# Miniprotein binders against q53ft3, part 158

Target 1, 195 residues: q53ft3
Amino acid sequence: MFGCLVAGRLVQTAAQQVAEDKFVFDLPDYESINHVVVFMLGTIPFPEGMGGSVYFSYPDSNGMPVWQLLGFVTNGKPSAIFKISGLKSGEGSQHPFGAMNIVRTPSVAQIGISVELLDSMAQQTPVGNAAVSSVDSFTQFTQKMLDNFYNFASSFAVSQAQMTPSPSEMFIPANVVLKWYENFQRRLAQNPLFW

## First folded at step 16 (miniprotein)

Design Q8
Fold by ESMFold2-Fast, scan of step 16:
Structure Q8 (fold): chain B 195 residues (1-195), chain A 83 residues (1-83)
Amino acid sequence: as target 1 above (195 residues)
Amino acid sequence: SPIQEEFEKLMERAEYHFEFAEKYYETGDKEYALLYFEFAARIFRKAAELAKKNNDPESYKEAIEYAEEAQKYAEEIQKELEK
């Protein structure tokens, strides 16, 4: 259902399902992470009246998990960027993951997603310093992600002379990817939150 | 009283949602602004119901006025997103 992205790392699209309504992503070497993107995949929306509460957990000095509420994803807001660099020594939040987190590996953090009723989500408050308020920081992160995607997609470009007959495969011209990249950069420069 | 303490906690929670909504509105994240104003309105209304049960008309009026303000902002943003 969910994806998790950290700048400079491979996107994770296979969350570990730890309960019927609970999903977890591992974040190794978390001390180097400033921002995390959480997003919904594909075609399956949340059931009506439901959404996802997004938590961040890191090991404290005793190796015990400290869970903090970062925010939410919903059908109306299916992706969000969270700043976690300021949270690595904070207080824990109310959370549904307590009993499931018995063993922790040092330097490995987790993103947890709990599928909840919207009314239950409204009863909770995200930690104050998880919000990205600086347009410059958001623009910087977005530009890095845009560059990463363009470079990745461009790595698959082949000339017509290099193509083998493959009628079951679809091809996208590299020029279309370039046009998308340039249009996105232009729009981002005018308004970083245009999407 | 315990019920007055619960009222104050609900008001504080709703105020945090309202502040998140304002912050996201100012940075142009209208979808999050909408969500958080809706959350603020919901919790202000819960506070109002608690004040009503506690026979406290001043607290009831305060919570309702904030709920209406949050709801008004949510409706304005909803209209912007629909266009």
Scores: ipSAE 0.368, ipTM 0.773, lowest interface PAE 2.6, mean pLDDT 76
Fold by OpenDDE base, second read of step 17:
Structure Q8 (fold): chain B 195 residues (1-195), chain A 83 residues (1-83)
Amino acid sequence: as target 1 above (195 residues)
Amino acid sequence: SPIQEEFEKLMERAEYHFEFAEKYYETGDKEYALLYFEFAARIFRKAAELAKKNNDPESYKEAIEYAEEAQKYAEEIQKELEK
């Protein structure tokens, strides 16, 4: 149902379902992470009247998890970018994951998504600095994400002479990916909020 | 048949790209228009090849005609971008 993306890292599409209505992604080396994208995969929508509250958890000085509400995703807003770099020293709040014995390692933070009623979500207040506040920050994050994708995709590029015959497989020419990348960068430079 | 279903999926995808290309061209985003026309052309050609393998000359003709149209638009846009 959900995906999680950190710029410069592989996308995560397999959340750990810790409850019927709760999903968790692990974020190794969380101290190096500035932003995270949480998005719906588009396979399963939220039920009517429901959305997702997105939480971030990091270990405190005692190694105990500190959970903070980042924001929300909904069918109408199926993706969101959160800044987590400034949250690493914050105070925890009440969270829906507190009673769950989630296996944690000291260097791993977590993104938690709780499926909740929209009315309940409306009563919650995210931490103030979690939202992407600047166009510049968004642009930088997007650029890093795009670079990661391009580098990853290009690493699989082969010439026709190098291809093993596989009639059952579909192939995308590398030049298509390059053209898309260049065009996207150009549009992003012209208007960071074009999409 | 599975082949016919695959053909229809390819045609639908190509048509989507074609329409998207037209929209981008109308808005003045010629680079994107070019890209999506090229993509449409490629997918239409793939559909045509599939139709040929399935001995469906009507589907082949349809796919080829759309491929040629998409390619023509791509070439025209390319010329515009080179000016």
Scores: ipSAE 0.000, ipTM 0.191, lowest interface PAE 13.6, mean pLDDT 80

Design Q80
Fold by ESMFold2-Fast, scan of step 16:
Structure Q80 (fold): chain B 195 residues (1-195), chain A 83 residues (1-83)
Amino acid sequence: as target 1 above (195 residues)
Amino acid sequence: SPIQEEFEKLMERAEYHFEFAEKWYEKGDEEYALLYFEFAARIFRKAAELAKKNNDPESYKEAIEYAEEAQKYAEEIQKELEK
């Protein structure tokens, strides 16, 4: 249902489902990551009244996860860019992954997505400055990151005739990637002052 | 009272979402602005329900007026996104 992208790395589209409503992506070598993009795959929307809360988790000195709420994705906001550099601040946030106690290696972080009612999401406040605006001072950087993603993803485009049926693999239509790229690029063009 | 304390916390949270929505709108992120104005409206409406339950018509009126203002901005942004 979800994808996760880091500039210069393979896109992840197969989140590990750890509960009915909870999905995680591993981020190895997370100290080298400045930004992550979380997005919905175009195939299945959230049920009415629901969305996804996006969390970042890193291992503390004892290998225990520290979770922080970064922001949200919804049918109306199906992608978000987060700056995770500098989030090793230790205070954590209240989170729905509470009892899971997932112990990780010191260099591996996680992005967690919790599918929640919009009413529940509205009762939460993200950590400050994690979510990046499409017209932020880093607009040019985010455009470059999206260009890299689009180029990489489209390099693997195949016709339906070339697809091998595999229930364990997900496929994203090339036109969905193109439409997402065009929508983001159009948004960036709305404010040229930050290019 | 416990109900009044809960009302004040909901108003504070909704005001946070409202201000956050305004900041996102100023930055040009209309999708996030829309989401947070909708969140503000939802929580202001919950505050209004508590004020009604607490027989406090003044607080009810205040919460409803803010909810309607947040809803108005959300609707205006929704129209802009559909253009």
Scores: ipSAE 0.332, ipTM 0.754, lowest interface PAE 3.0, mean pLDDT 77

Design Q81
Fold by ESMFold2-Fast, scan of step 16:
Structure Q81 (fold): chain B 195 residues (1-195), chain A 83 residues (1-83)
Amino acid sequence: as target 1 above (195 residues)
Amino acid sequence: SPIQEEFEKLMERAEYHFEFAEKYYEKGDKEWALLFFEFAARIFRKAAELAKKNNDPESYKEAIEYAEEAQKYAEEIQKELEK
């Protein structure tokens, strides 16, 4: 129901579910990553009153995961861009991923998504400067990421005639991705800070 | 055995998703209920495949029966949402 995108890498749309309400994406070679995009696939909305809290986790010098709250995705704002390059030496946040506090591979980070009540999410404070909210370099990055996402998603899309139904796989209709891309590009051009 | 432990973990995970789906269906959150029944069915089928490779027909049958039950609920909810 979620996707994760990094510039120059394959988009991930198959999150590993680690609990009823918790999903993770692996980010190998995370030290080369400056920004990540987290988005809803658009076919299945959150239940009323709920949203997703987005966390970033990297292994510390002892291999233990350090979780940090980046921000949120909701039905009203189903995609978000986060800067993670400044967070690899930061302090951990309070987090709901206790079952994932195990020693990990040193070069693999994770994006975690926790489905939570909106009221609960409102009581939490994301780490500073994680959300992209300024112009200039961030606007250029956003446009490049949207181009990369659209190009990759289009190359991965299958026509209805080519689809092999699989209960274990999710698909993204190409026209839904195209509509999202066009709408986001239009809104970004009119107001670069709308994200 | 390690294979038996992996099977049991998959079954527990699938059961958790199944229970979550039932809870959210009861609350009227049919889209989330559908999603979690589909997750449960998928994980039960993964458990069944593991049991099949381990030549364990009893565990295979158990996992398949639960997978089919989860898929049946998912299909029923899908029909409700299409109306």
Scores: ipSAE 0.000, ipTM 0.118, lowest interface PAE 16.5, mean pLDDT 71

Design Q82
Fold by ESMFold2-Fast, scan of step 16:
Structure Q82 (fold): chain B 195 residues (1-195), chain A 83 residues (1-83)
Amino acid sequence: as target 1 above (195 residues)
Amino acid sequence: SPIQEEFEKLMERAEYHFEFAEKYYELGDKEYALLYFEFAARIFRKAAELAKKNNDPESYKEAKELAEEAQKLAEEIQKELEK
């Protein structure tokens, strides 16, 4: 039902379901992550009066998870970007993931999504420093994402002379990827919200 | 009193939502601004009902007026998003 995106990494669309109403994404090497995007998949909405509370957990010095509420996703707000850099030393918020207090490795964090009633969600307050501080921060994240995608796609480029014929594989010319990248860059410079 | 402490915590929670709404509106995230103003209105209304139950007309008026302000801002943003 949910997806999670980090610049420079493969998009995750298969959350681990840990309870009927609870879903988790793993974020290895989280100290290198500044922003995370959480979004709803497809056309299936939340039931009326419900939404998702989005939590971030990191291991403390003893390897115990510290859960913090980042924000929410709802039918009216099906995607959100969160800043997670700087959350490591904060006090954890009240959370529904208490039964999942399992010791972890120091470099692995999690995004948790709890499906809740809107009235229950309103009883909680997200951590203030998870909101992006400016449009510049979002623009910088988007630019980094573009660079990472282009570099990743380009790493597979081979000349036609080096290709082995394979009817089951599709190939895209590197020049087409470059043209898309340049066009996206130009559009982003004119209007960061064009997408 | 315990009821006064509960009222103060509800007011603080609603004020937090109101501040998040203003912050997201300034960042251009109108959908989040709408959600948080709606949450602020909900919790201010809950605080108002608690003050009413506690026969505290001053706190009731304060919370009710803030709930109406948050609801009005949510409705204005809803109209902007419908364009």
Scores: ipSAE 0.413, ipTM 0.800, lowest interface PAE 2.4, mean pLDDT 77
Fold by OpenDDE base, second read of step 17:
Structure Q82 (fold): chain B 195 residues (1-195), chain A 83 residues (1-83)
Amino acid sequence: as target 1 above (195 residues)
Amino acid sequence: SPIQEEFEKLMERAEYHFEFAEKYYELGDKEYALLYFEFAARIFRKAAELAKKNNDPESYKEAKELAEEAQKLAEEIQKELEK
């Protein structure tokens, strides 16, 4: 249902479902992370009147989790970028994951998504510094993310002569990825928040 | 009073949403701006109802006016998104 993306890292599409309405992504080496993208995969929409509250958890000095509300994702806003670098010293807030026995490892943070009623979401206040600070910062982040993806994908590019027959495997032509990248860059230049 | 404290908390929360909405609108994120204006409107309405129950017409008026403003802005953004 959800994906999580950190610039320079592989996309995560397999959240740990810790409850019927709760999903968790692990973020190793969270101290190096400035921004995180949370998005819906598009396979399953939120039920009518519902959305997702997105939380960030990091271990405090005692190793106890500190949860903070970053913001929301909804059917109308299926993806969001959050700045988490400035949250590492913040205060915790009420969170729906407190009763969950989540395995914690030092230096690993977590993104938690709680599926909730929009009415309940309205009762919550995200941390202010989690919002994108500027269009430029957003653009830079997105560009880095795109470059990372393109570089990753292109590293697997082979000519037909170099391909090993694999009837069960699907292949995407490199030119398709390039065209996608170019189109995305164009759209990003026109409107950094087009997606 | 506990009711007054609750009212103030609601107003603060709604104002917080409103500020976020404005920020996201300035950034060009109309979808998030819409969401947060809707949240603001919802909470302001809740505050207004609480004020009404508490027989506080001044607080009711303030919260109601802010709810209407937030709702108006949300509707305007919705129209922009539909173009």
Scores: ipSAE 0.215, ipTM 0.660, lowest interface PAE 1.9, mean pLDDT 83

Design Q83
Fold by ESMFold2-Fast, scan of step 16:
Order: structure tokens, then sequence, then C-alpha cells
Structure Q83 (fold): chain B 195 residues (1-195), chain A 83 residues (1-83)
């Protein structure tokens, strides 16, 4: 029902179901993560009057999970971007995952989704520092991704004189990569959701 | 009183939702702004009902007015999203 995306990692679309109404994604090496995107796959909507509360947890010094409420996803808001970098040293929020407070592997965090009545979701308060603009955060994320890709690709640029004959190796001119990068930036500035 | 303490907790929660709604609206996330204004209106209405049962007309009026304000913003944003 849900997907989870972290920049530079493969998208996760197979949540672990830990209860009838509760789903979890594992985030290994979470200390390197700044933002996480949570979204609905679009195949099955929430039942009428229901939505999903999105939680983030990391293991404390004893390996116990510390859960924090990030926000919500609903049929009207089926995707959200959350900033989690500042939450790794925060305090836990009130959460519905009490029975799942078990010792876990160090450096593996989790995203938890609890399917709840909208009225129940309204009784909860998300942590303030996880809230970010979807448009601004998406634009910032995409720009950083473009910069990282261009820098990575250009770091492998070689002149024709430095190329060694290899039938299995392909080379793309650096100027072609630059032209694509500049065109994508221009289009992104005009409409962040053009792609 | 315990009822007054519960009223203040509901009011504080609704205020947090109202502030989240304003923040998201300013950031251009109208879908979240709508959701949080609806949450604020819902919780302010619960606070108003509690004040009414406690025969506290001042708290009732305050919570009722905030619920109406949150509902008005939600309706305006809903109209923006329908275009």
Amino acid sequence: as target 1 above (195 residues)
Amino acid sequence: SPIQEEFEKLKRRAEYHFEFAEKYYELGDKEYALLYFEFAARIFRKAAELAKKNNDPESYKEAKEYAEEAQKYAEEIQKELEK
C-alpha cells in the first residue's frame, strides 16, 4: 500500500506488516539520511474516514526504539516529504507502536505507518522540525541530486588521448551531460513537477 | 478542575494544528494546510462542546469562534484546490 524513498537508495515498496493496521520500512545507515519521502502506491485508497500516521524511530543507546510522529498521509495528501536529520537526538512522541519497543540493530531506523481514523489522527501533534514544504523540499532535493550526479559523472571525464580501447566500455561526452543538466535545471525552475 | 484541564489540552492541540496549517499554506502545501485546518476545526469544536457541558460560556464562545475561523480557511483552500 505504501512506498518509502531516500535519496540515492532504491525505492522500497514492500513494507513489513507488523499488525493489521501497522506497516514498517527499515532504514539502514540512517545517520546519513536527511529526508525521507512516504507515499501511497495509488492502487488501494484508505477506507473512508481513515488515513495514515507516519512515524520515525531510531535506536537509542540501549537499542530501544524512540518513536516520533512526523505527520500524515491521506487520500487527499497521498505523499509527503519529511526532514529527519534533526530528529536523531530528539525525544520520543506519543505513539501506537508500544508493543514493538524491542531492542534493534544499531544504525537501523524505521518508518512506521499506522492506519487510523482521521479523528484519532487529529488528536495527535507531529514534531515541528520534521515539517517541510513539499514543493521547496522536492526542488531542493532534486537540485542536490542533479548537482551530485553531474559532479560524479564529470569526475570520470577523460580526454580522447586518455581513452583506452575497450569494446565493452562506453563513453559519453562531458558536454552532453552538462547540456542535459542545464536543460533539466531550466525546466525544473519553470515547473518543479515537470517530470 | 479536571474538565477545565481537559479543555485547555484540547485548545492547545487545536492551536498546534492551526499553526501547522498556516505554516504549510505559507509554504505552498495547500493539501496539508487543508488537512490541518480541518483538524483544528474538529478539535476546537470538541473543546467548545466540553465548555458547553461545563457551563463555561466564555470558553465556549472562544473555542466556537476559532473553530469557525479554521473551518472558513479550510473551505477557502478547498475551493482553491477544486480549480
Scores: ipSAE 0.417, ipTM 0.797, lowest interface PAE 2.7, mean pLDDT 77
Fold by OpenDDE base, second read of step 17:
Structure Q83 (fold): chain B 195 residues (1-195), chain A 83 residues (1-83)
Amino acid sequence: as target 1 above (195 residues)
Amino acid sequence: SPIQEEFEKLKRRAEYHFEFAEKYYELGDKEYALLYFEFAARIFRKAAELAKKNNDPESYKEAKEYAEEAQKYAEEIQKELEK
């Protein structure tokens, strides 16, 4: 149902379902993470009148999990970007994950998604600094993701002379990817929210 | 009174959502702005009903007006998203 993306890391599409209505992603080496994207996979929508409350958990100085509400995802807002770097020193809030006996390693944070009624979600208040605070931060994050993708894709590039004939496979010219990348960057520079 | 305290709590929450909505709108995230204006409207309406039950017409009027304002913004954003 949900995916989690950290710039420079592999996308996570397999959340641990810890309850019928609760899903958790592990984020190793969380101290290096500034932003996280939480998104719906599009396979299963929220039931009518329901959405997801997105929480971040990190271990405090005593190794106890500190949970904070980042924000929400809904059918109408199926993806969101959250800044978590500034939360690492924050105070915990009420959260629906308190009963979870999840064994945590000190270096691993978690993203928790709780499927809840919209009415219940309306009664909650996310931490103020969890939202992308500036267009610049969003642009930087997006740029990092794009760079990661480009680097990944380009690593598979081969010259035509190096290609092994495979009639069953489709190939995309590297220049197409490059042009897309350049155009995307241009649009992003003009309007960070063009998509 | 406990009812007044609850009203103030609801009002603060709704205001919080309203501010978030404005922030997200300014950032260009219209979908989130819409969501938070809807939340604000919902909670302001709840606050208004509570004020009504508490026979506080001034608080009722205030909360109702804020609810209507939030709803108006939500509707405007919804129209923008449909274009």
Scores: ipSAE 0.169, ipTM 0.641, lowest interface PAE 2.0, mean pLDDT 82

Design Q84
Fold by ESMFold2-Fast, scan of step 16:
Structure Q84 (fold): chain B 195 residues (1-195), chain A 83 residues (1-83)
Amino acid sequence: as target 1 above (195 residues)
Amino acid sequence: SPIQEEFEKLMERAEYHFEFAEKYYELGDEEYALLYFEFAARIFRKAAELAKKNNDPESYKEAIEYAEEAQKYAEEIQKEREK
């Protein structure tokens, strides 16, 4: 039902279902991640009056998960970009053994999606510093167009094990769609009017 | 009173939603702006119902006025999206 994208990585479209209404994506090497995109695949809408609460979890200094509410996805808002760099514990931190050189092994962060009633979602407030900081209205419109196309195309993605030979259909590897998306986004960042 | 404390927590929650709505509107994210203004209106109305139950007309009026303001912004955004 959901997808998760980090720039420079393969898109994830197979969330781990940990409860009837809860889904999780693992984000290895989380310290290198600044932004995550969470989106609905577009194949199945939420029932009326329901949506998804999007949470981010990172390991604290003791390795314990710390969950924070980033925001929401709904039928009216099926994709969102979140800034997580400011939420990471230990950014610029000193190790307790600063006189010794200890190589840090990156831990796995998680994106969690909880399917909830809109009334329940309204009872919660997301962290303020996860919102995208700013771009002009034209750039935001273009980014939404990119997200919409990517979501639509990715909604048809299947693993090789799920594919059957079909001479009447053509298939495009999901990685090709991702490469186009990343290249376009990079060019847009350099010059919003590049096309 | 416990009811007054609950009222103030609801008002604070609705104010945060209102601020998020304004922030996302400035960022050009009309979908989120609409969602958060609707959330703000919903929680302000919940606060108003609590004030009404507590026979507190002054708090009721305050909460309703804020709910109407949030609803007005939501309707303006929805009208623009219909075009």
Scores: ipSAE 0.407, ipTM 0.802, lowest interface PAE 2.6, mean pLDDT 75
Fold by OpenDDE base, second read of step 17:
Structure Q84 (fold): chain B 195 residues (1-195), chain A 83 residues (1-83)
Amino acid sequence: as target 1 above (195 residues)
Amino acid sequence: SPIQEEFEKLMERAEYHFEFAEKYYELGDEEYALLYFEFAARIFRKAAELAKKNNDPESYKEAIEYAEEAQKYAEEIQKEREK
């Protein structure tokens, strides 16, 4: 249902479902993470009148999880970017994840998504500094993400002569990916929020 | 009074959402701006309802005016997105 993306890292599409309405992603080495993208996979929409509250947790000095509400995702806003770097010293907030018995390694943070009624979501207040604070930061993050994707995709590039015939598989020419990348970069440069 | 305190809490929350909406709008994230304006409107309406129940017409008027403002912004954003 959900995916999680950190720039420079592989996308996570397999959340741990800890409850019927709760999903968790682990973020190793969270101290190096500035931004996180949470997105719906598009396979299963939220039920009508529902959305997702997105939380971030990190271990405090005592190893106890500190949870903070980052924001929301909805059918109308299926993806969001959150800044988490400034939250690492923040105070905890009320959260729906309770005492998760997950033995956390001190370097591992978590993104939690709670499926909730929009009305309930409206009663919550995200931390102010979780929002992307500048266009520049957003652009930088997006660029890193795109670069990561391009590099990853390019690593699988083979010449046609090197291809093993596989009629059941679809192939995308590398030049298509490159053109998309270049076009995306151009559009991003013109308007960082073009999408 | 407890009702007045609840009203103030609702108003504060709605204002918080409203501010977030404005922030996201300024950042160009219209989807989030829309969401938060809708949230603000919703909570302002709740505050208004509470004021009405408490026979406080001044607070009711205030909350309704803010709700209408938030709703207006939400609608404007929605209209722009549909073009």
Scores: ipSAE 0.402, ipTM 0.769, lowest interface PAE 1.2, mean pLDDT 84

Design Q85
Fold by OpenDDE base, second read of step 17:
Structure Q85 (fold): chain B 195 residues (1-195), chain A 83 residues (1-83)
Amino acid sequence: as target 1 above (195 residues)
Amino acid sequence: SPIQEEFEKLMERAEYHFEFAEKYYEQGDKEYALLYFEFAARIFRKAAELAKKNNDPESYKEAIEYAEEAQKYAEEIQKEEEK
């Protein structure tokens, strides 16, 4: 039902279902994470009148979980980007995960999704500045990624005069694509918003 | 003009996503098709807004028409999944 994406990491599509209406993703090495994308896989929509409240949990100085409401996902807004880097020092709020004995490992944070009534969600207040404009951010990311690729790859374009006789075509070595990809991944891992 | 060049780039990118969505749909991957149609629609709308700022009504109309088309396909896929 849900996916979780951290820049520079593999996408997670298998949430741990900890209750009928609650799903959890583990985020190892959470201290290096600035943003998290939570999205619906599209396989199973929310029931009518329901959505998902998205929570972030990190261990406090005592190792106890601190849960904070990041925002929401719905059938109408099936994905969202959340900034979590600034939340690591925040105060905990009331959360639906408090009664669950979730095995926690040091340095592992969690994203929790609670399926709730939209009316109930509307009464909740996410932590400030956690929600990033998802649509604009994704659009900008894709555009910058493509521009970066094009600019990089095109700089290595070679004429066919050195390869096969077709003077009207330019060729880009396949290894250029690989190099770009590796560099892009490195940059993305360092700063998901490097663009 | 720089604005026109940016418009063209946006249109090209949106078209790419649109085509990609079509391919996914043909392959039966409706989830990705939906995603990329929505993405195409968003970029087309951005192009439209740029055209509007540039006082180019023709480009605006073109971009909006493509945005509406992409959105329509996205909505159709959503309806199919609800069934």
Scores: ipSAE 0.000, ipTM 0.174, lowest interface PAE 12.8, mean pLDDT 79
Fold by ESMFold2-Fast, scan of step 16:
Structure Q85 (fold): chain B 195 residues (1-195), chain A 83 residues (1-83)
Amino acid sequence: as target 1 above (195 residues)
Amino acid sequence: SPIQEEFEKLMERAEYHFEFAEKYYEQGDKEYALLYFEFAARIFRKAAELAKKNNDPESYKEAIEYAEEAQKYAEEIQKEEEK
């Protein structure tokens, strides 16, 4: 149902479902990540009155996850850009053995998405400044790219009247992603300011 | 009282959503602005209900006025997106 994008890495479109209402993406080498993009694939919408709360988790000095609420995605806001670089700060002392020549587990952060009622989401407060909506070239371009993808994927899904009923898990054909990329690339080549 | 503390926490949460909405609107993110104004309105109305049950008409009026303000902005943004 969801996708996760980090600049310079392959887009992830297969979240691990860890509960009926919870999905996770792994972010290896998260110390090098400044921004994470979370978006809906456009195949199915949230049921009326529901949306997704987006969380970020990193391992603390003892390897325990620390979760922070970044923001939300909904049918009306199906994509969001989050700045996570500022959220990596460890204010306290590092675990004594964390800085030594000890074999450690890989530094892997996670993006978590919890499907919730809008009323429940409204009762939560995201970490300030995590969601990025600055009207700079990169953010505008990224938002336009995501809007274009979502609209294309949604259009494809709707046009397939002969398709079987939705499976128990989300499915989006690889050729849909390829067709979107080709269309987006063509438009960008014709007008670089299209975004 | 515990109920008074709950009311204040709801008002603070709704105000925080309202500030997020204003920030996103100023940055041109009308979708997030709309979402957060709607969230603010919901929580302000929840605070109003609590004040009403506590026979606190001043707090009720305050919460309702803020809820209406948030709803007004949400409706304006929604109309702008439709054009």
Scores: ipSAE 0.445, ipTM 0.816, lowest interface PAE 2.5, mean pLDDT 75

Design Q86
Fold by ESMFold2-Fast, scan of step 16:
Structure Q86 (fold): chain B 195 residues (1-195), chain A 83 residues (1-83)
Amino acid sequence: as target 1 above (195 residues)
Amino acid sequence: SPIQEEFEKLMERAEYHFEFAEKYYELGSKDYALLYFEFAARIFRKAAELAKKNNDPESYKEAIEYAEEAQKYAEEIQKELEK
């Protein structure tokens, strides 16, 4: 139902279901990640009155997960871009050098999606510094990310004649990726701001 | 009372969403503004129902007025997005 994208990496479209209403994507080598895109695949909508709360988790110095609410995706807003670089370094900044120790011990981070009632989502407050603060920064990031996503996904495009039957493999038609890219680019030109 | 405290918390949450919606609208993010105005309206209406159960007509009126204002802005933004 969901996709997760990091610039320069393989797009993930198969989330691990950890509960009836909870899905997780693993982000290995997360210290190199500045932004993450979470999106709905567009075919299966949320049930009426429901949406998804998007969380980010990284391991602290003791290996314990630190979960933070990044924002939301809904049928009306099926994609969201989050800045996560500041969340890893800034949250413990009250202690001198504490953030340096966390930064130097990379591990696997996670994006979590919790399917919730819209009323329940409305009770929650996302972390402020996860949002892109500058229109220029957001536009530049989004343009570069869209280019990277399209180029990377297209590099795996194969004709039907080149396909071999494999029940363990998933394929996304290049035309679907291109249409999504063009639609998103057009939409971005008109509505470029999250925050 | 515990019910009054719950009412105040709901009003504060809804006001927070309302302020976020205004800020997103100011920045040109109409889709995000729409989402948060809708959230604000939902929570204000929940506060109104709580006030109604508590036989507090003044709090009910206040919450409903804010809910209607948030809904009005959401409807206006929805209309803008359709154009």
Scores: ipSAE 0.006, ipTM 0.333, lowest interface PAE 9.9, mean pLDDT 71

